# Designs tried in a protein design chat: VHH binders against Protein HEAT-INDUCED TAS1 TARGET 1 (HTT1). Part 29

Target 1, 277 residues: Protein HEAT-INDUCED TAS1 TARGET 1 (HTT1), of Arabidopsis thaliana (Mouse-ear cress) (q8lfw5)
Amino acid sequence: MESLLECFAITDGKCHPDCLKANNEQEDYDACQSAALVAVSLISSARVIFKIDSKYTEYSPQYLVDNVGKEEVEGEMDQPSCQYTVGNLLSYLVENVWTKKEVRQREMDQQRREFTVKDCFEFAFKKGLPRNGHWAHVGCIFPVPPFACQIPRVPMKGEVIEAANVSEALKLGMQQPAAARLHLFSPEFDLVGEGIYDGPSGNETRYVGLRDVLMVEAEKIKGETVFTVQICYKKKTSFVKVSTRSMILPLNGDDESQVTEPACLLVDFCIPRFSIN
Key: E = the ipSAE of ESMFold2; O = the ipSAE of ESMFold2 at other seeds; V2 = 0.75 times the mean of E and O plus 0.25 times the DockQ between their complexes.

## First folded at step 18 (VHH; framework vhh_7sr4_2)

Design x1 (from w5 with S107L; at its last look DockQ between E and O 0.67; V2 from the best seeds 0.56)
Fold by ESMFold2 at other seeds, look of step 18:
Structure x1 (fold): chain B 277 residues (1-277), chain A 127 residues (1-127)
Amino acid sequence: as target 1 above (277 residues)
Amino acid sequence: EVKLVESGGGLVQPGGSLRLSCAASGFTFSDYAMGWYRQTPGKQRDLVADITSGGYTYYGDSVEGRFTISRDNTKNTVYLQMNSLKPEDTAVYYCAKGRGYFSWRELGFSPSAFDSWGQGTQVTVSS
């Protein structure tokens, strides 16, 4: 079951109920989870498209959530608890899962670092990624177990390719699906339906923020390039056509910089370009 | 008005070759992905090959290695070179126009989704 419509869904049956409950109680948007989900979807897609994987292979977004941006711990690989054994797994589960530890949950949340889809790609190229089935059961458990360093990872080699403008983004999208971020305005985004999302319309508009999206389609409509993106918003995954016209965006709430230069609704285009052996 | 006209079909023996052509008009050809689909009686249309407006190609599993899609933007024409033909390749072959430059969302990472079709050309492979 690998539909893009399910890319932002909570993975039932693959996580401990306490982890699943904690995720469900969060706000409907978590930037780190969003970035990780988009990143693994694009990595899986690119690896099949370029025949690096012989079939579509799911990689762990939870591994990215748990590890991107964290500093390496000196001597961690030498500890006896770092061995991937049944005994160490059971000891970890008894200490951290079956005896609920709400204080530790708050400490983990306070130490979480913000990261982007680009950061996820760079991490994957440096460290590799485990398959979803290998990490998902462990990664739903806080804190990260000491033996996590021994869980098998698929090595990945490549680079992040970014596009500076719509024309370059179009060329990237012809090769593979691409990541981008979308400026959301309310109520315009909630009301777009089957039309083209044009951003703020001058009525009582409110800036919601940036959302990670998958750029999956491009077409010319009345002389203008229009991208179709897949986005998960308010726990619903949908496809939305987005204008590529440059405009002045009223970003008065989500960014301490007051950007007054023309910008597009879609920004930060990138893809993972794998090295082919 | 979009028009797609296929040609080059016919009867051929197993192991033979055919080259299909599709002449396109009524739209800016270079702005659109193009493709070939085929249909056996009583079955749904099956993907043969796609080519994006930028020239990236994708093939159905059953034809990969034997068929080659190409395009000539100066002639507004898309081609399908079919080699090593098998009786299982017998079908009506349809030229298709994509919705735009590319689409990844409808065909399991196929680079095209299609909204216009030609009348088709019959290909028959028999011993």
Scores: ipSAE 0.552, ipTM 0.738, lowest interface PAE 1.0, mean pLDDT 77
Fold by ESMFold2, look of step 18:
Structure x1 (fold): chain B 277 residues (1-277), chain A 127 residues (1-127)
Amino acid sequence: as target 1 above (277 residues)
Amino acid sequence: EVKLVESGGGLVQPGGSLRLSCAASGFTFSDYAMGWYRQTPGKQRDLVADITSGGYTYYGDSVEGRFTISRDNTKNTVYLQMNSLKPEDTAVYYCAKGRGYFSWRELGFSPSAFDSWGQGTQVTVSS
């Protein structure tokens, strides 16, 4: 059985040509992939920081993409096709790897759904996560095999801790990196450079949407608390300083019929807090 | 003009105790993480202990259970209480100021990245 897992891990360790094509064909932003990547990064970091893992261990974001939000069918693990056998592996390989590679992208697109970083944490606490080498590129290059339920997962117990305001978010960030979501406005975000991103500034502003970010730093600049976040935007990962000032955000474009409360550019702060037992 | 001044180092017998102090000035002390590092000849500085602006602490494996970091925001001072000292603890101990309330950009198993250092104080544990 370890030989079968090694076959998937070897494929994962080398970027398969069809996987590169599938990734390149994805649109610039996928909320589910973004949430999964942020969640795994925070889980890996927290487990090292609190000495649950002895060294930095990568967990599978693709497992989260493939499984968060899906209802399990009771008894499915006992079905003959779900067994981890040589016969089921060979049947899977014949149907999906050697003869049907292009179906993979369409199935991934059809399984797309909405979930948040918080949903990813809750799922991980309920189900555990496989290490990146054991699940990676399953579901990316190849359809998820029926016997995937047998792939080992690291159990994880804990809860999601959230912050309602900047002061509480500071407390979360002092313990570990935190997740947040950032309201993006164009062109302001594209122009921020090394400055502080201050959100919408005038007539030419367009709301881009929310993006999952890693809150990694907080400092006081000219009397104001400023968070630094790591964000992937337009396929570039960077660190950006973000204002924590409350303001009225034009989230619906030029729709004057909408009335909104003042809000911060960063919202939905949370961390995974692990239980040791 | 950030200034960090360590004191309390000295010679002590194995099993003994020392308390290091670091007086800080030139910045709003309560807004910054603080820490202690140590260095022996031929090695880079090793993390001993961190304390965030909110009082959360982190310790290196070799000192956990024996050393305690604390801070007094009214005196702008960070302390390192060192108990059960061993010859392996012999080093120059440096006080450090973080870049802000916290920083995880240089993840090294601590809640802080440091940008300012004191002159150091020698701790020697020998018979």
Scores: ipSAE 0.493, ipTM 0.680, lowest interface PAE 1.0, mean pLDDT 77
ESMFold2 (binder alone), look of step 18: mean pLDDT 80; pTM 0.808

Design x2 (from w5 with S107F; at its last look DockQ between E and O 0.52; V2 from the best seeds 0.58)
Fold by ESMFold2 at other seeds, look of step 18:
Structure x2 (fold): chain B 277 residues (1-277), chain A 127 residues (1-127)
Amino acid sequence: as target 1 above (277 residues)
Amino acid sequence: EVKLVESGGGLVQPGGSLRLSCAASGFTFSDYAMGWYRQTPGKQRDLVADITSGGYTYYGDSVEGRFTISRDNTKNTVYLQMNSLKPEDTAVYYCAKGRGYFSWREFGFSPSAFDSWGQGTQVTVSS
């Protein structure tokens, strides 16, 4: 009973210990890292559930952070410096790791390339993903080497399937865990504990924004469908029960006079549907 | 009160067939996943088959291709058709009710977590 749950816990937003230490020292929310972490968790889960991977296999979220949204240069892969060889690895280490080039400029450039969990799935289906061990700390602290394009990647074929409503999301969730985005309100989310997160509750509510989540459970509680999501918020990963009721969300702060259409707290449901071989 | 009543067990020759039934009451049957487990003396229960509220089915490796789980939401009944039975299929078979529509948090080969069980029905496969 614990094998699949243990796999979810292992992938709950952590990479390599060295990247974990750097990530724990970060203070602000990073939307691209969040999307990448959710994407690899769902890819790993779906591949085990549909028996494409014989066991839970970790794929690199850092590879997604480094490469999603980047334009390819034709012919670059044929250059000698792009070959994944011992010589090129040593040259990279001498030029970049042992001279300790600063990586902060690269992280700022990467953050300018906004992408979503859906973008990560589409990228993975187009380019494949390296296993977490193969994309070690390349690009985490140091510049991405030219031969990175030739690091072995697992090819992946499939499509992104989206759900427009709760009923469709339920059908997706019965097959595999799904991605979604959650509207967060403070202080309500911080205070939910073991209860059901119902969103804004009064005139002291502040809209925090959308956060990527894993939808992993659905049940009926007192006649209402409730989803359980896994979320990383304020550097803490937890499971939270979320209401599926439609409501008017005060996304512009405390101004409740603004007219808008009803929405749910969970939106943008999608899954990576792999081709069945 | 949740009530699950299994029937259809018995003694059968190797290669034979049995059909188990589980009549369910005390809850809105169509809102919940249902499953079949089996247990031999001194061992933990093993998941045999799972069927979600939406009709998606999942099977343990040792029974896939031989067993079929199905449900009838109008009769509040879940079934297990067991074909090509082997002596190692000898066990007490339990009907189980899930906690909800699905849960990927629970260990297993299927998307369900179970919170209620029947009394069980004995299946014996012997020459």
Scores: ipSAE 0.623, ipTM 0.787, lowest interface PAE 0.7, mean pLDDT 78
Fold by ESMFold2, look of step 18:
Structure x2 (fold): chain B 277 residues (1-277), chain A 127 residues (1-127)
Amino acid sequence: as target 1 above (277 residues)
Amino acid sequence: EVKLVESGGGLVQPGGSLRLSCAASGFTFSDYAMGWYRQTPGKQRDLVADITSGGYTYYGDSVEGRFTISRDNTKNTVYLQMNSLKPEDTAVYYCAKGRGYFSWREFGFSPSAFDSWGQGTQVTVSS
């Protein structure tokens, strides 16, 4: 099996030009890609922090994008075309990576579904993840190769731990980086600079939506707990300090008949807790 | 005013042990991560060990297994137990205060994640 992985190394992470073009034409924000990227970052980090991996190991976010929410077909591994061989790899590469297939891109787009970072962790604990170099360029072209289920995956055992509030999120963050989702408001988020993002501030505020983030720091500033998150927004990765105060957020526009509960700007905290043996 | 005062440095033979202490004042000690860094003349400060406000620890590769960081929030003191000392461990050791409870931006604390340092204590390991 390692010899087939060496065949992927010959391609050295090169994707089909049409796959690269399609990626570059994606919308500014793709929730599935965002969740997958946050998930693999946290998995890689936690595995090094808890000494499960001896060095930082990159796992494939594309494998998560391609497989989360899709049901495995029983018996598929037994067929000759599903065997992980040099011949099957070459046939797949010739047909799907080194040729142009307009209809393949449409089918790939139609099969995408939304999923969360938590979904990615649960999938990883159930199915394991391949290392990034083993999947990256194979998985960007649809159809997924029939031998994909036999590409080696690192098994992962653990559970998802969530935090119900800021105090519990702080305790999780002391062990490892955590995932969260951030309520974004325009223009306030674009204007935060080196300050503390504290959400909506007036009449001209527009709700942008939720974004997956990495919570990486926490500090007390003037008596208040402030989290620092890493976020990719408008194709730019940055670190932003975020207020943890509860507040009424205008998530659904100006309908005064709708009651909203106090909420924090950061929600849905979770970590992947690996089983240590 | 943040004040960090290191003590416990000195001269020791290879294979020996020392325990460094850092007395902290001027801030709420239990709210902050603390760390030990060391510096040899002409080189950048190197991370030796850090400890989050909740007691989680991280060590530089060259000292892991030999050094132990700990803290006592009742005495506002962070410690570094150094065992199996080598001549390469000769340096000035600095106590450092983090900016907050923890930082994972670079898989642990880096000099940019710490905002205050002590004056240092010399550790010399002679053959």
Scores: ipSAE 0.589, ipTM 0.757, lowest interface PAE 0.9, mean pLDDT 78
ESMFold2 (binder alone), look of step 18: mean pLDDT 80; pTM 0.820

Design x3 (at its last look DockQ between E and O 0.70; V2 from the best seeds 0.55)
Fold by ESMFold2, look of step 18:
Structure x3 (fold): chain B 277 residues (1-277), chain A 126 residues (1-126)
Amino acid sequence: as target 1 above (277 residues)
Amino acid sequence: EVKLVESGGGLVQPGGSLRLSCAASGFTFSDYAMGWYRQTPGKQRDLVADITSGGYTYYGDSVEGRFTISRDNTKNTVYLQMNSLKPEDTAVYYCAKGRGYFSWRESGFSPAFDSWGQGTQVTVSS
């Protein structure tokens, strides 16, 4: 299988310009790529922390972007074009990397990219993940190769562990970095700087939405637990301290949806917990 | 004021054991990660081991299996049990206080540390 992976390297990672440009300009691409990037970062970190990988190993976020949420078709593995062979690699490269192709099919397939970090973990536990080097060249291009199901993957076993509240999230974060989603409000988030992001504070507040984040630190400041998260927002990656205070959030929607109950700025905490047999 | 006082260093033969202690004061000990670093002259400080406020541990590759970090929150003390000592373990060992419960920032496994002790010399020689 080493020879087959060396054949993949023939592309030198070259991407078709129309595919790359269209992918980078799509508004929804940032959301699904965000979930995939958070997921692989946490998987890589946890596997080193728990000594499953001997060194930090990068797994492919593009594999997740390309495959999470897709339905399996019985008998697909037996098709000649689905075999992981030198000939099929060359056919794929000729058809999709070295020639110009219409992007319309990719736009239709892109509708399935709305998924969460939890979905990515569940997929990884079911299907495994390829290393980033093995998928990176393919991942620059669209559409997904028909033989993608046979590209070598590292098997992974485990489960998604969620935390319902700040106290439980703190316990998860002591073991490994955790995923969460952050409610963003403008202009408060843009102005936080080195301070603590406290969410909405006035009548000029606008709800931006949820963003996937990595919860990487926790500390006690003035008697309150404060999480530090890593976030990519407006194409800038930064660390932000976030309040854990419960509050009523002015989200978009009717009055029931916005005032139903107090919530925290950080929600949907989860980690991938690996197991061994 | 934060104060960290290391003890337990000394001269030991290869294959021997030492137990380092670090007495901490001036902060709520149970709210912070703690760690041990070591430094050989002319080199940067290297992580030996750290322990989160909740008791989760991490070790540098060169000491895994030989050293054990532990903490006693009732005595505000962190320990480093060093077994099977090698000449390469010769260094000044520093106790360090983290800035919070845990940290997994961009560098991976190094908590942010904001306070250090004076260090204690460990010498492993024939």
Scores: ipSAE 0.483, ipTM 0.715, lowest interface PAE 1.2, mean pLDDT 77
Fold by ESMFold2 at other seeds, look of step 18:
Structure x3 (fold): chain B 277 residues (1-277), chain A 126 residues (1-126)
Amino acid sequence: as target 1 above (277 residues)
Amino acid sequence: EVKLVESGGGLVQPGGSLRLSCAASGFTFSDYAMGWYRQTPGKQRDLVADITSGGYTYYGDSVEGRFTISRDNTKNTVYLQMNSLKPEDTAVYYCAKGRGYFSWRESGFSPAFDSWGQGTQVTVSS
């Protein structure tokens, strides 16, 4: 099996041109890719912090994108084409990577469901994750190979721990980096620079949506707790300070008929807590 | 305003021990992570150890198992117990004040620490 995994690693940098083209034409935001990237970053970080991994180990976000929300088909692993063999690997590579074959993007889109960082953690605790190099080139937008279930995965045991409020989120963040989701408003977010992102500021404000973020720092500024998050937005990764004040968020834009209750800009705090033995 | 006063450095034989102390004033000590960094001439400061305001500790790879960081919030003091010292531990050791309760932003170099002491020399040789 290690020999077969080495074959995957050898071809890691040779993605099919159609896969590269599709990635280059991807829209600015993909919620599933965002959740998967945050999830693997936090898993890698936590596993080093708690000394489960001896060094920082990258796990495959593409494996999460391909598999979260999908049910196993009973008996599929027993089929000859599903076995992890050199022959099946080569057949997959010839048919999907080395041949000029149009990628069936619409079929893959119909099978995928939206998922969150929490869903990614739960999946990882149930199924484990392969290392990034072991799934890299088969993780292009090509169809998932039938033998993918046989690729070795690092088993992971743990639970998702959530925080209901800023005080609880602060306690989680002292243990390890945490996931959260940030309510983004335009143009305020684009203009925050080195300051504190305070959310909507007037009638010109447009709600962009929620974005997955890594909560990596917390500090007290003028009596208020401020979180620093790492966010990838418009294909650029940056660190942004975010206010924790409760406020009325205009999530429906100009729809004044809907009254919302006070909320924070950061919500859905969680961490992957790994169990020992 | 912020004042960090380090003590406990000196000359020690290989295999020996030292305990560094850093007395802090000018801020609410319990609201901040604290750290120890070290620097050899011509290089940037490297993390030795840090401790969050909640007491979680983290160590650089080369000192894990040999050094222990601790804090006493009643005395506004952070400590570094250094055991099994090696010649490669020779450096100027700096006490540092964090920006807040914790930070995971940095590895190896730290704008996340915004105030530093004067440094104390630790020399391991015979």
Scores: ipSAE 0.505, ipTM 0.677, lowest interface PAE 0.9, mean pLDDT 78
ESMFold2 (binder alone), look of step 18: mean pLDDT 79; pTM 0.792

Design x4 (from w5 with E106D S107T; at its last look DockQ between E and O 0.80; V2 from the best seeds 0.66)
Fold by ESMFold2, look of step 18:
Structure x4 (fold): chain B 277 residues (1-277), chain A 127 residues (1-127)
Amino acid sequence: as target 1 above (277 residues)
Amino acid sequence: EVKLVESGGGLVQPGGSLRLSCAASGFTFSDYAMGWYRQTPGKQRDLVADITSGGYTYYGDSVEGRFTISRDNTKNTVYLQMNSLKPEDTAVYYCAKGRGYFSWRDTGFSPSAFDSWGQGTQVTVSS
């Protein structure tokens, strides 16, 4: 099986031009891709921190993007085209890599489903994850070959641990990096620079939405707990300090008559907790 | 003014033990991760151990199982218990203050990013 995976390595960096074009036309935020990237980063970190992996090991975010939320067809594994054989590998390469074939972008977009970092963890605990090098050879945005489900996966067992508030999130962060989601407001987020992101600041604020982030640092600044998150926004990865104070967030415009509850800019904290033995 | 004062270094035989202490002042000790690094002449400082404000620990590969980091927040002190010492452990050992409660941003799997250092204490292991 290892020799077959090395044959896939020959296609490394040789994505079909139409696939490259489709990737370049994606918006800078894709909810499924964002969650998958955060999830694998946390899995890699947690597995080395708790000495499950002997060194930092990269797992495939593309496997998560391709498979989370997808229903399995009973008996699919046993079909001839699903067998991981030299013949099926060559047929896939001929059909999708070496032969000029139209990219079916519309079908792939219609099969996408929104999923969260928590969904990615639960999927990984159920199915395991391939190492990044093993799955990355399947390519960019192509129909995933049926036999790809037989590519070796590292089994993983565990559970998702969530935090209900900032105090509990702080305790999780002392053990390992954590996932969270950040409420983004424009232009405040674009202007934060090295300061502390405090969210909306007036009547010119526009709500951008939630973004998946890695909570990687916590400190006390002027008596307040401040989290630092890693975020990819407008195709740029950066670290941003975020206020943890409770506030009224104008998520649906500034003329809403409904009473809103206080909330924090960071929500949905979670980590993967692996089972040992 | 952040002050970190190391003590407990000295000369010891191979297989022996030492306990290093670091007295900290000038900041709210319980709000910060702390660590120990060591340096031999001409080399960069190497991680020995660190500990988050909540007491979670991480060790360098060469000292795991032999060294133990601990903290006493009532005494504002970080300790390094060093057992089964080897000649390779000879170095200047530095106490370090982290940036906050924890910081994973430098490596993603070590809980510290340090912003302050002590003057160091010499540990020498020789027959």
Scores: ipSAE 0.572, ipTM 0.762, lowest interface PAE 0.9, mean pLDDT 78
Fold by ESMFold2 at other seeds, look of step 18:
Structure x4 (fold): chain B 277 residues (1-277), chain A 127 residues (1-127)
Amino acid sequence: as target 1 above (277 residues)
Amino acid sequence: EVKLVESGGGLVQPGGSLRLSCAASGFTFSDYAMGWYRQTPGKQRDLVADITSGGYTYYGDSVEGRFTISRDNTKNTVYLQMNSLKPEDTAVYYCAKGRGYFSWRDTGFSPSAFDSWGQGTQVTVSS
């Protein structure tokens, strides 16, 4: 069985030219991929910090992208097409990779769902996660194969811990890196450099939206608590200091869901807390 | 002006114990993580122990289970209790002040990045 897994991992670890081309053609923010990347980073980090993993172990963000939010069908794993065999792998490759890749790419893009980092943690606690390399690019531009349910996954038990405010978020961050979401405004965010991102200013501010971030530092600067977050924005990963002051945010001028009460630039703090039995 | 003053170093036999203290001044102590590093000549500083502003502790692998870091925010002091000392623990021990409450950036999964250091105190473990 390990031989079959090694064959699958070798095949899975090789990027098909069309998969590389599709990834390079992604021009805009993808909320699902962002949430999956943040979630996996935090799971890997927490498992090392709390000595659940003996060394840093990379888990698959693509597995989360492919599976979070999908309805589970009871008994599906017993079907012959769901068996992890060389024959089923070859059938998948013939049907989906080698002959009909353009149509399948469009179907995969249309099937994308929206989910959060919290959703990713809950899914991981319910289903476990495969290591990166066992599920690297199987579904990047092609449908997930039926036998994918039998790819080995590391079981994970735990719960999501959330913080309601900056003070609680600070306490979570002292234990491990935390997830959050950042309200982004243009051009202010593009211009922050090494300074502190203070959100909207001036007349020509445009709300970009929420972005998933890793909260990795906290310090007091001139009497204010400032969080440093890791963010991927315009395909560049960087660290940005973010103000924690409460303010009125001009999110969308014609959206009834627009926040009209004071709020912080960082919201939705959470961490994965693993159970040890 | 940040001041970090270590004390408690000295010569001790293998298996013995020492308690290091670091008196801190010139900043609001409770807003910062604190830690202990050690250095032998010609080597990089090693993380010994780290404690966040909220009291969460982290230890280097070579001292886990033998050393205990603690802090007293009313005395602006951080401590390192060193038990079961080995000759390999011989080094200059430095008290360190973090940049803030915590940092996970490039820290090898310890919760602090440090920006200020004391002058060090020598610990020597030998027969």
Scores: ipSAE 0.646, ipTM 0.805, lowest interface PAE 0.7, mean pLDDT 79
ESMFold2 (binder alone), look of step 18: mean pLDDT 80; pTM 0.813

